# Designs tried in a protein design chat: VHH binders against Uncharacterized protein P37. Part 3

Target 1, 216 residues: Uncharacterized protein P37, of Formosa agariphila (t2kn95)
Amino acid sequence: CDLEPQEKFRFDPEVDPQFTFGSMTTWEWLQTNPNDEFGFMIEAIKQTGLQDMYNSKTETYTFFLMKDPNWTNNGPGFFSREFNLKNTADRDPKEVFEDPAVDLDIVRNYLLYLTLPIYVDQGPDHLKTLDLPYTFETLSEDVNNQIMTIARDWNYVMQINDSPDLPTGNLGKINVPVGYHNYIFSNGNSVAHIFGLNNNGKMARRYKFGEPKMDF
Short names: E, the ipSAE of ESMFold2; O, the ipSAE of OpenDDE; V2, 0.75 times the mean of E and O plus 0.25 times the DockQ between their complexes.

## First folded at step 2 (VHH)

Design g05 (framework vhh_8ghr_2)
Fold by ESMFold2-Fast, scan of step 2:
Structure g05 (fold): chain B 216 residues (1-216), chain A 127 residues (1-127)
Amino acid sequence: as target 1 above (216 residues)
Amino acid sequence: EVQLVESGGGLVQPGGSLRLSCAASGFTISSYSYIGWVRRAPGKGEELVARISPSSGYTSYADSVKGRFTISADISKNTAYLQMNSLRVEDTAVYYCARYTVKYSGSGEYRYTMDYWGQGTLVTVSS
């Protein structure tokens, strides 16, 4: 069936260049971004001792990066929901992750879940348009939370964990889109995507099958 | 013309081993999320025993067979396999190779849908 390009966001890999940063690492790039965008991600990486992974120039990774939660109370956000955090939008990330109520082993494994040991982007060499969901083994060290599913739709959006037949575990229930925001680092050895950022520029999530995806 | 053809069933004593093969034709196994093995014993319902995503290498197993059975796929031969070790009397069943398609209902529900099954191969475990 024919697509009507004017009705949808159009992505053309040969016309719309990917964002390439030469030898800069994902970790180095995060250090140059405003803290209001990735403050919790940066601090989570520091507190869990994973900075060497994000700073690698030689290993191959696909990173899914989480933006700061858009909330001032018990509202929605990736960090707030997964780590049982409250009122985090106005708090120092260091204070949040040093709170005794926060289990840094859970935070660490969540970051590992959002990391693939291979290079995956929305191009047809990695993901075919409208193929059934691909399953990927993440770096998660929890055997019950290792698998991420990704389907690529015709708008070049990754639909992550959009399937009820994932293996058991809480992490596989996090259902988000990932639009075409490929940041290429470490001389092409790594790529980073922004977890939950749709092609329309809005953050979206869906934590239960049957729950609608919503901008926030 | 889509076909799945099973082979390798037979009689085996408890503690023995069998390797089942599933030869696919009319499609490539790497084009689907999962190829699985389903068994049905007389008077019982269907049980998904093992599944594999040939594109990712991901495998999963029913608790009843975990550690004893191994599923694998050879994309170049367009064939899936089920290696069954430490067989028990309760493993006696007809084993079917199935192609799985995951379908979205529009309301947020996804389900396994088996498009095609093979003819089945009988595995009998008895002394």
Scores: ipSAE 0.000, ipTM 0.107, lowest interface PAE 19.0, mean pLDDT 73

Design g06 (framework vhh_8ghr_2)
Fold by ESMFold2-Fast, scan of step 2:
Structure g06 (fold): chain B 216 residues (1-216), chain A 125 residues (1-125)
Amino acid sequence: as target 1 above (216 residues)
Amino acid sequence: EVQLVESGGGLVQPGGSLRLSCAASGFTFSKYSYIGWVRRAPGKGEELVARISPSSGSTSYADSVKGRFTISADISKNTAYLQMNSLRVEDTAVYYCAAGYPWSKTYLSGAMDYWGQGTLVTVSS
């Protein structure tokens, strides 16, 4: 029994996790979100057969979840370009993913890339020093896209793949900010962080200590 | 080429114990893999009796073996184990070691990507 590392970090108000959903799985939470901001994420998970991963009660994962604007915005949206999603305005998510122009194997691999097989929150347990990137293995099967670097910055934002030391061919810097942090599921076995198009990095601490607007 | 080689099966009396081993080659037990034990008794369907994820240490068991069987994995030896205690006549079956990855369509349909040849466990006097 060793409590020393947890005691050292647990009293930092900047990094304390604030959102816990008991025994609820990430998949169950996505279904109950009252603001309907994850229609494309839910459909992508269904279409790629990954429901069991997001619905796990016993496995440990870190999920990066993408709100609808990440799938529909044609401008700075990272994921719409990677998934060949075009002109998604006012289209049903099911219609978008059933479009033969969309390669579901690419969508599936990127969902796996956005999943870590360990628990990583915005705290110092894994991200010990602010503004320093740390390397993590993902669930990606693609030999060129197996790792992710994560740094927490002074504005309480997670910076993904912002490191000069990424291997050649790996997925590059993700410009969409992770605005909501430390959604804890499955009795603490899993955690999720939410990608948003709105620049709320400086507001992440306020959302961390208050109710997230999307959760009402 | 992936090979899963089971050992440790045999004849045992009711109430006895057996330890099955599964040695893997060409397949690395990593944080991304799942390893399980599936059994098939004569005239019955397949039953997943135990599964382990090396990345989390999480284990899952069928209700029929819960509290009696323990699955474990030694990543450094690339070997998985099934410790079977308090064996019953109804545990008589061929036991298969099976492995897969979370991103495999086969795994997500409840089937594993790689299978051993099986080892017979007979529980009788």
Scores: ipSAE 0.000, ipTM 0.121, lowest interface PAE 16.5, mean pLDDT 72

Design g07 (framework vhh_8ghr_2; at its last look DockQ between E and O 0.04; V2 from the best seeds 0.00; counts 0 for: pae E 18.0 > 2, placed apart)
Fold by ESMFold2, look of step 3:
Structure g07 (fold): chain B 216 residues (1-216), chain A 124 residues (1-124)
Amino acid sequence: as target 1 above (216 residues)
Amino acid sequence: EVQLVESGGGLVQPGGSLRLSCAASGFTFSSSYAIGWVRRAPGKGEELVARISYSGGSTSYADSVKGRFTISADISKNTAYLQMNSLRVEDTAVYYCARSHYGKPFYRSGMDYWGQGTLVTVSS
């Protein structure tokens, strides 16, 4: 025949549960700092002034959240990949973000890249076919880092940016393991997914962020 | 063409009030933008005075103006306002209205459009 049959995916909540938090926002949840694992994520949001976005009760968002090793691991971590800044795991997050090597405009745009202006979970609405990447626009305005692809594999792993169709220089592959998706906030207006401890690609830049300082 | 036009500056005595307006054209106040007021006084650098993020419904203020200044927006008039009460001599500055895209840092590098400025002078 001309085409092989496509397998239908049926979500099974016993395998990939959803976690609900009522009216609590993503920002409120992050600030509880579960298991002391989000100190760098919390500080990144504070230093970039994005609290309103993560605390929204009126907008629909999908957030991808990073645990401390996603920030601090030498080599694959954000500080190493973006700024060649190593040995950050034992430093105070505030002091790390204030390090001269750290460009807060890049941090802010990275957080915006990890945010979709639509609701995407492991249910059937957007990820209908296994191992098929679906393309989403992020909030990032960096011309080389605006697109995220999301697929679901047979093990319910959410596969981020595993597609040959991504623009050159886009952020590389990331996985979201079972048990790390579908954190539902703001009475269902927002959902969050937590990155696994995988290699994080470096954001590509065509031009340096920021315009020259204006003289008055 | 995107434009921001400030008005309402002038001379006031300490303790007085002024209301600044920032009339926008070429875009509408929406979830994609934040509006802020930045001031520059002689011998001082730039200071972000107040910010309103329409999406998410939040406002913020410099510590130096908290409790005295109020930022607001009127969508039907496509205009943002800065109500300045209990003015002090140290509030003397040129006040600029500026726009940033939602999610951009509210620093000079994250602001894409600026007004021409309006002078506020607080003098006895």
Scores: ipSAE 0.000, ipTM 0.111, lowest interface PAE 18.0, mean pLDDT 76
Fold by ESMFold2-Fast, scan of step 2:
Structure g07 (fold): chain B 216 residues (1-216), chain A 124 residues (1-124)
Amino acid sequence: as target 1 above (216 residues)
Amino acid sequence: EVQLVESGGGLVQPGGSLRLSCAASGFTFSSSYAIGWVRRAPGKGEELVARISYSGGSTSYADSVKGRFTISADISKNTAYLQMNSLRVEDTAVYYCARSHYGKPFYRSGMDYWGQGTLVTVSS
């Protein structure tokens, strides 16, 4: 009678909540610009000609999506880190990607690196054991930066590239939390996970300084 | 109808150079494709050596060949090249030309057409 309720046993702790968008593609969902947080992600996809990939109803993909701060933050943001281009947060996304300092080939391959050619949700089907990194092939065209490791931590959050065995030249540990998991699109053909602000309203951790730059 | 045909392999001494050619037919080099070179040494697995993307004209190399090998493409000839300099005994392998699409990984599983392979032997 003195035992406290074990609230953890009231819930399935193995599966993060899923969000299903029926026949809507990832690209169609991004075009709604939910919470006004994907302006740079949308423009990056347009500028690199990858709309068909994100808009696919027939191919299976896992997408890792970046909210605006992951592109625009001075220092740890993509533009600052890769191109030493600062103060982009208040600029029109189109103007930023048309800046001669921005190499669209590097942007394109970064998006390809953040895409898997298989369906990997945050759950036990592919990520069977907690705190164990599993290795996946990405769509990266860089022969030295092709793999991504994904682990479910003890809080059921995806940890990307948190592995000692990453090859030289591969993108290192991503210290930005995956704040949202399991956005399911195209009747289950694709799933997206979102870097950025976490579900507790805290600022996402920025990418760690010293992360390898994509080599092209 | 799609074919990739390699040529330029052969016997070369250590420190020598060879240029491999990959002639494509049945498709045109375009922004939708990447072409890569994959090698398999006797008794070893496959190694991705070099890649060129026509979308951006970007190139990438395995760490084992960086600074020694150069990949290029001639769009008008529909041919990709691998210039191999400062060859080592360890470069002895069958070299394959392979095609990948922008929506497929540039890894074994994402390659849809392969050439027949050309043997490169580095020996004195």
Scores: ipSAE 0.038, ipTM 0.551, lowest interface PAE 7.4, mean pLDDT 80
Fold by OpenDDE, look of step 3:
Structure g07 (fold): chain B 216 residues (1-216), chain A 124 residues (1-124)
Amino acid sequence: as target 1 above (216 residues)
Amino acid sequence: EVQLVESGGGLVQPGGSLRLSCAASGFTFSSSYAIGWVRRAPGKGEELVARISYSGGSTSYADSVKGRFTISADISKNTAYLQMNSLRVEDTAVYYCARSHYGKPFYRSGMDYWGQGTLVTVSS
């Protein structure tokens, strides 16, 4: 009986799970601009003056890091949605942020919304029950957009803002799966989750793996 | 010592207006802080009504008061204000002024200093 080797479920993690960057902050890491995919994120942080937050060595944060396609018009990107800017993917990030149509307060609030003042990884510490959305406070300046919901499944995939409990007026359901990856910045006790759209404007989906690799 | 002192509360008829003041001492309004108004109605929980950030002068309002209330600040006086127009009975509450730090949540947990509150009663 030639048992065809069961195709090993190819887990395509963006990075090694719980990869630790113990010697740098999120900001420092971003400046390395891995694969040149965070140009708009870097510029957004600079333009809004939030470097200290991302560079904190004393505060504990959870950051959702947005790759360039989340910002540009490679689909429903931030600049297209908020400012009706087109062809931003072909423009220099600095030039785009200097566009008169861009409101930096909106950009700042977006970054703040994507930041939790606590450490939330994909494990059971804050997400104890599977498939149950938990509510977290964000740093949003908008009083109507100060909560985010996060659920996890048995594959440690996060579902963000997939909850009926979100108030009306919320920035809306991001409803994006966050794959199995944790960027841990130990010097600031912070963690980052990468948010990305593919080039087709769809949320990057991570492959499900058969068994959780993390033993929490 | 950091201190926030509210004033301007009182009794007003529906449709009326009030202006609340929050005088701050022990610190200076700067980009490092934000000021918010939080109200507590009888038998209800706390509600963040309005917030002003000094990093960009951005303002935010609860949906329940949007278009009726205006938050502002006079840096020279180190005072924040809440102009309340078109008041409704449901606006009856104790209104608190609160400070938050930049980079901290603008919810209750992110507010490190509070005033004693000023009572606003809207009644016919």
Scores: ipSAE 0.026, ipTM 0.488, lowest interface PAE 3.9, mean pLDDT 82
ESMFold2 (binder alone), look of step 3: mean pLDDT 79; pTM 0.808

Design g08 (framework vhh_8ghr_2)
Fold by ESMFold2-Fast, scan of step 2:
Structure g08 (fold): chain B 216 residues (1-216), chain A 125 residues (1-125)
Amino acid sequence: as target 1 above (216 residues)
Amino acid sequence: EVQLVESGGGLVQPGGSLRLSCAASGFTFSSYSYIGWVRRAPGKGEELVARIYPSSGYTSYADSVKGRFTISADISKNTAYLQMNSLRVEDTAVYYCAKLGTRWPSYSTGYFDYWGQGTLVTVSS
């Protein structure tokens, strides 16, 4: 992508583009997304009873939404790696989450960890200084995985849990690349940021290659 | 060290209004933490009715009180408020100010670090 030189040195605006969907909820958007990229996320939400949270028009949330693997890939999905399941790329999401090997309480707390009970967009309101991580309470009920750090870097990528000195949970590092920030739902009461794919359409890992997966 | 002190409860007729106050000491509202109002009605469990993240000003409400109750916080005074309008008999409860723990999910009462003593609100004709 050919970035204009003056955009790299511009101080105003310091915010990525915003994508607005009016009164549509995050839940409605996930289900009507034209690229059908959230099959496992949708099923995880259904199986853990969290639909009302994602479907709220009045509560304020920041959601981090995980994409499915690219449909042309036969590699393991996020869920197969995080929960030590068989390759999920060609499995029915409902069958995956109904497998007795899957602890739905762990899945629920993973989704709650990916949800903030305040509105945090990729911008200076909460993330005031570039390259500085800020600490946020998540909705997680797991004492080891309650806190998330978020920084916007000099390339305006949202870096999550990329700070060894902050009190973060045992969850790995993830990023939200340019173009996947600031999906605004529920009349502006909720915002979503999307992770899970790299520039080549392959599965992005929630941690760097070689790092251990979370203990969720 | 951490203390939450509620005030402002009382008896009011249906359709009336009350304003509850919660004075906090031992921590500042500039920290990353929720302040909430939790009520317990006779014969019912605890219900989180409203919460605020004081440093950002973001708020949320239980469906039972949306449009009627307003939570606010004054960071300089370390005080949170619950403005209760159009009160109903079913709002009768002891109201607690609570500093919410990091484990708390936004749609339930979750884990609380510290509770105030509570203030009684009675709505009756």
Scores: ipSAE 0.000, ipTM 0.109, lowest interface PAE 18.6, mean pLDDT 71

Design g09 (framework vhh_8ghr_2)
Fold by ESMFold2-Fast, scan of step 2:
Structure g09 (fold): chain B 216 residues (1-216), chain A 126 residues (1-126)
Amino acid sequence: as target 1 above (216 residues)
Amino acid sequence: EVQLVESGGGLVQPGGSLRLSCAASGFTFSRSYAIGWVRRAPGKGEELVARISGSGGSTSYADSVKGRFTISADISKNTAYLQMNSLRVEDTAVYYCARESKYLYGTSWYPAMDYWGQGTLVTVSS
């Protein structure tokens, strides 16, 4: 059950936190990104057979998206950390996922864990009270890693798996914020969030030694 | 809490066969985990010889053992197996069962392994 709403004395306007892409799907957007920032994410989706999920115009999803590693003065990207990929700037994403040491069943389940079968954005519809975590079922097929907790804070970021209510054996705390701007696709049927973004839609910061990291 | 226990090692003649077992406790075989067999020969480094996804859907092998070794898993028994055929003297090693971490996924053999068994000795003599 939801908790009662809390009030704060400071006014906090909900003003234009959205990037809207009309009928464009999340899959179409990933492939048209002008900075070519999602090569590993795209290849992981292709290799695991999940293209139709990201390309849906009729199903409702929330997607958490991971950017490519940035090898130029910014250290490894979130994608390489989440999959514990080796820092190999010369590696083609296809070469990485076709390596026999990489288990595509585990990669597939990580992508399913980062997908909810409902629409959850930065607004109060599902995240009713600020600074309060809410529990969501993911599409994960692993009985030990089926749920995600999401809280929105007053700085317009999402905190993921930062909750004492997360069951033992579930995927650990995600220590990086999800940015304020909602990326809305498929005529409003889907929304995407990008790990590490600030409220201006940019990567919140480069990964540094000692900074919080995703734990899955 | 998490334990991996190997069995089935021993002395065998060249050209012979052995079947190693890895009994897991403290977790359930699922898509979140993979099981690997790693060997260490006297005076040599470690080598990952075979790997299977926790769902049993995908397998991989080192070139040195392809066609001779077969990895399998019994999900209901929470046990993985390594069938070793056409054994050679150079297969002599301690064989370890290891779990690949749900939190760490690598493209190199060892950084992804989070729990290890104690090892079982395989000697291929003469």
Scores: ipSAE 0.000, ipTM 0.106, lowest interface PAE 18.2, mean pLDDT 70

Design g10 (framework vhh_8ghr_2)
Fold by ESMFold2-Fast, scan of step 2:
Structure g10 (fold): chain B 216 residues (1-216), chain A 126 residues (1-126)
Amino acid sequence: as target 1 above (216 residues)
Amino acid sequence: EVQLVESGGGLVQPGGSLRLSCAASGFTFSSYAYIGWVRRAPGKGEELVARISPSSGSTSYADSVKGRFTISADISKNTAYLQMNSLRVEDTAVYYCATPKYIGYSSRTPYGFDYWGQGTLVTVSS
């Protein structure tokens, strides 16, 4: 009398959709986005030489992708908050990452922290029980930021780094709402989840890799 | 596998010019990689001098060299260049070209560089 996975693990395709892109890679999808809403993400990937990781058709990855800053409210998005040393809301991504005071090794390790070497979606295979955080090793090489926790809540929100078991120095909390998880690429070898959409989707700035130098 | 070979260093008087070349092998200048020049003066730490992203055409320079140095890359020849004009005694250093890994492993190196050339000496004297 063991329950079927769907009965053990709440799953409703109407509320928890899955988006499939066939053989298209995550990198190809970022480039074809019609709203150009991934400018900082794309520039960070280019500046750090990580394109081949996002463009892989053979390796298995889970990617956490950042949308461009919300200029409408009281602050910039994730990369602008971390690396815009002039604290100017309208600064171009190239201007931010070309600043010699911005350490691209830190930028690179942020991207590596947001990448898992396994496939994790909003499904029962890895996130088997609602409201239970599961611990995953990231690709980060920073000894203070190698692990993330992921949980599914009852409202199908993916909660990242929202766990008392989070290691000291970890990168803060991310919330991935319905409609922004389970983007499946590379014939099912990769999946992406999207954050940085608004105040509710912003990464918490409590723990982070290093500090970029301020120019004086 | 990755090898970077610098050339073009030498002795020059203040106000003179030199052009450094960096020939790459074991990898191709991809549209998404970047390459930089880092220098180390005797008794001092490393300084990132210039960086280029071939895919975006973006360049960046240290404040100490802005307006005097120009970085460029020839993707077809797999070679990067640093044109150094109006040289100063303070520019005396060993100059290295460097590039990151394309797949995103192994770097905690400042400036994100994983692979480094052997270096070429530039002496600005008098």
Scores: ipSAE 0.000, ipTM 0.141, lowest interface PAE 15.5, mean pLDDT 71

Design g11 (framework vhh_8ghr_2)
Fold by ESMFold2-Fast, scan of step 2:
Structure g11 (fold): chain B 216 residues (1-216), chain A 128 residues (1-128)
Amino acid sequence: as target 1 above (216 residues)
Amino acid sequence: EVQLVESGGGLVQPGGSLRLSCAASGFTVSSYSYIGWVRRAPGKGEELVARIYSSGGSTSYADSVKGRFTISADISKNTAYLQMNSLRVEDTAVYYCARGSTYFKTGSPSRYYYMDVWGQGTLVTVSS
């Protein structure tokens, strides 16, 4: 080796795209999504009247954004299971949310549960110790589903609701893999973390608390 | 004086075990600092194999060694250990003990590792 003992050594992860977007809002970014991965998330936000929240330049939020496969496929996700919405990946999102079987109050509450009124990123400011879950209040209006736990694990994955002590109802354990956290918007007033696919493009491992673990 | 001293390297056959020791002196590791083991095989770059945080005892491992290697620390002796089981020929490398920290680059959400105190290294050869 050509490095001297006591020299600084840097181990960099594989190159990730830049995740700082200046004054661009989370809502504006969703509209410019180059891979067309958020069609159902966008429509859910529109149908529930939450555009202004995602488009804020002055309020502080942490958003958890769900990619399309988790909304529409026959899988472990809330949407396909609670509403029996199978094989909807090829349907127009607008048509899906206009289906009378879909309760927009539940959809709205789901989005509010995925939103914190404070800035929480993959770092030590709020998540001080690795592998320790920290409890956060969400914007959920459902008295039975108002809190979320978030931990940084030793593989730098955000573990959400990974606690047997957390009373979970509709939303269970979720992870946000490396490459999908810390999307910084609104001049640093908001941060978004993306779940639904892991960093290899596979479906994220999701668990409903009390159900068998799903592996892929 | 800040120092890390390794011991325990040597020659072992495939499937064998070795325990490396790292004696630390002259410093206190913080909640965001760790003691880690970094290896370098001939002609290859450095790989962070395992690390342990002194504050909480949290450990992590490279995928290449997960399930085979175990890192531990004895705070009273200021010593970290790497227990290496089920050794393979590809584990042959110089193993360095290092003090490290994690950090973020401005504008990047990715975590990076920074190591500022290194031992001299100990050779581990796995060969029949």
Scores: ipSAE 0.000, ipTM 0.174, lowest interface PAE 16.6, mean pLDDT 71

Design g12 (framework vhh_8ghr_2)
Fold by ESMFold2-Fast, scan of step 2:
Structure g12 (fold): chain B 216 residues (1-216), chain A 127 residues (1-127)
Amino acid sequence: as target 1 above (216 residues)
Amino acid sequence: EVQLVESGGGLVQPGGSLRLSCAASGFTFSSSYAIGWVRRAPGKGEELVARISWSGGSTSYADSVKGRFTISADISKNTAYLQMNSLRVEDTAVYYCAKQYRGSLYTPSTYKEFDYWGQGTLVTVSS
């Protein structure tokens, strides 16, 4: 019997994974699972000409990676929400990004928004205090969407953009769940975190990015 | 390894001009990075003088130097510049090039928002 209401969700902080891949780059790792979980992310990187950034062994980056969109009971998938697209979950990623309705400049700036020019892992080095958001400048060239807030919470989840003080037009709240942070690449020069769903698969809230947001 | 190396400082007369250079190594300039020039003058403390962000081509300047100083960058040479015209005795300071990882890209803010700093170059304006 359970002595605590959350016994099954208890974690030992020392067993939180840090996935190390030696000299392998983020781009090389993405290629190990083509169309398994990252088909849209891979195609977006290719179509926007950003593969050299993800393939760097010398530059320092923090990457936030998006898994393939899924149309779920919770509404449209991640790419559908963020880019105001429809019917993305069942489409070929190449067809989606070659669709004239998709603005590749917006896609490029979204990927730049999901990239920091410094090394930020889930841990106390940059995220010193639990449940406190820290502000970082992204590589985004969009004047309304350059700032990301990152907090580590007591459940070992990275909370992205969970701050009331975020600038208008910023990418919405999203998180990196346990097991999806600290993928360390390029001999320790880069780290990647993988966006997930929260609260039993519910999608993170979307804010304005390039276009006015639609709350569902 | 991130490194910023300043050059171009020296002695100049009031009303003269100097151009400072900041050569970056260990990273490539990104259009979203902010590069700033911060000076330290005796009695005044640290002052953010000029800042360039390649996002939209944004530049910003301290009120004390607006119209006199121009910040620019050559991405192909991985080098930032500070063109200083109509120099005044109060411009005498050690000038540091710094790379910013946080803060406002459109409004000058404190030197504490810059993560990597060069060694500094002395500018003396005397008559």
Scores: ipSAE 0.000, ipTM 0.102, lowest interface PAE 20.6, mean pLDDT 70

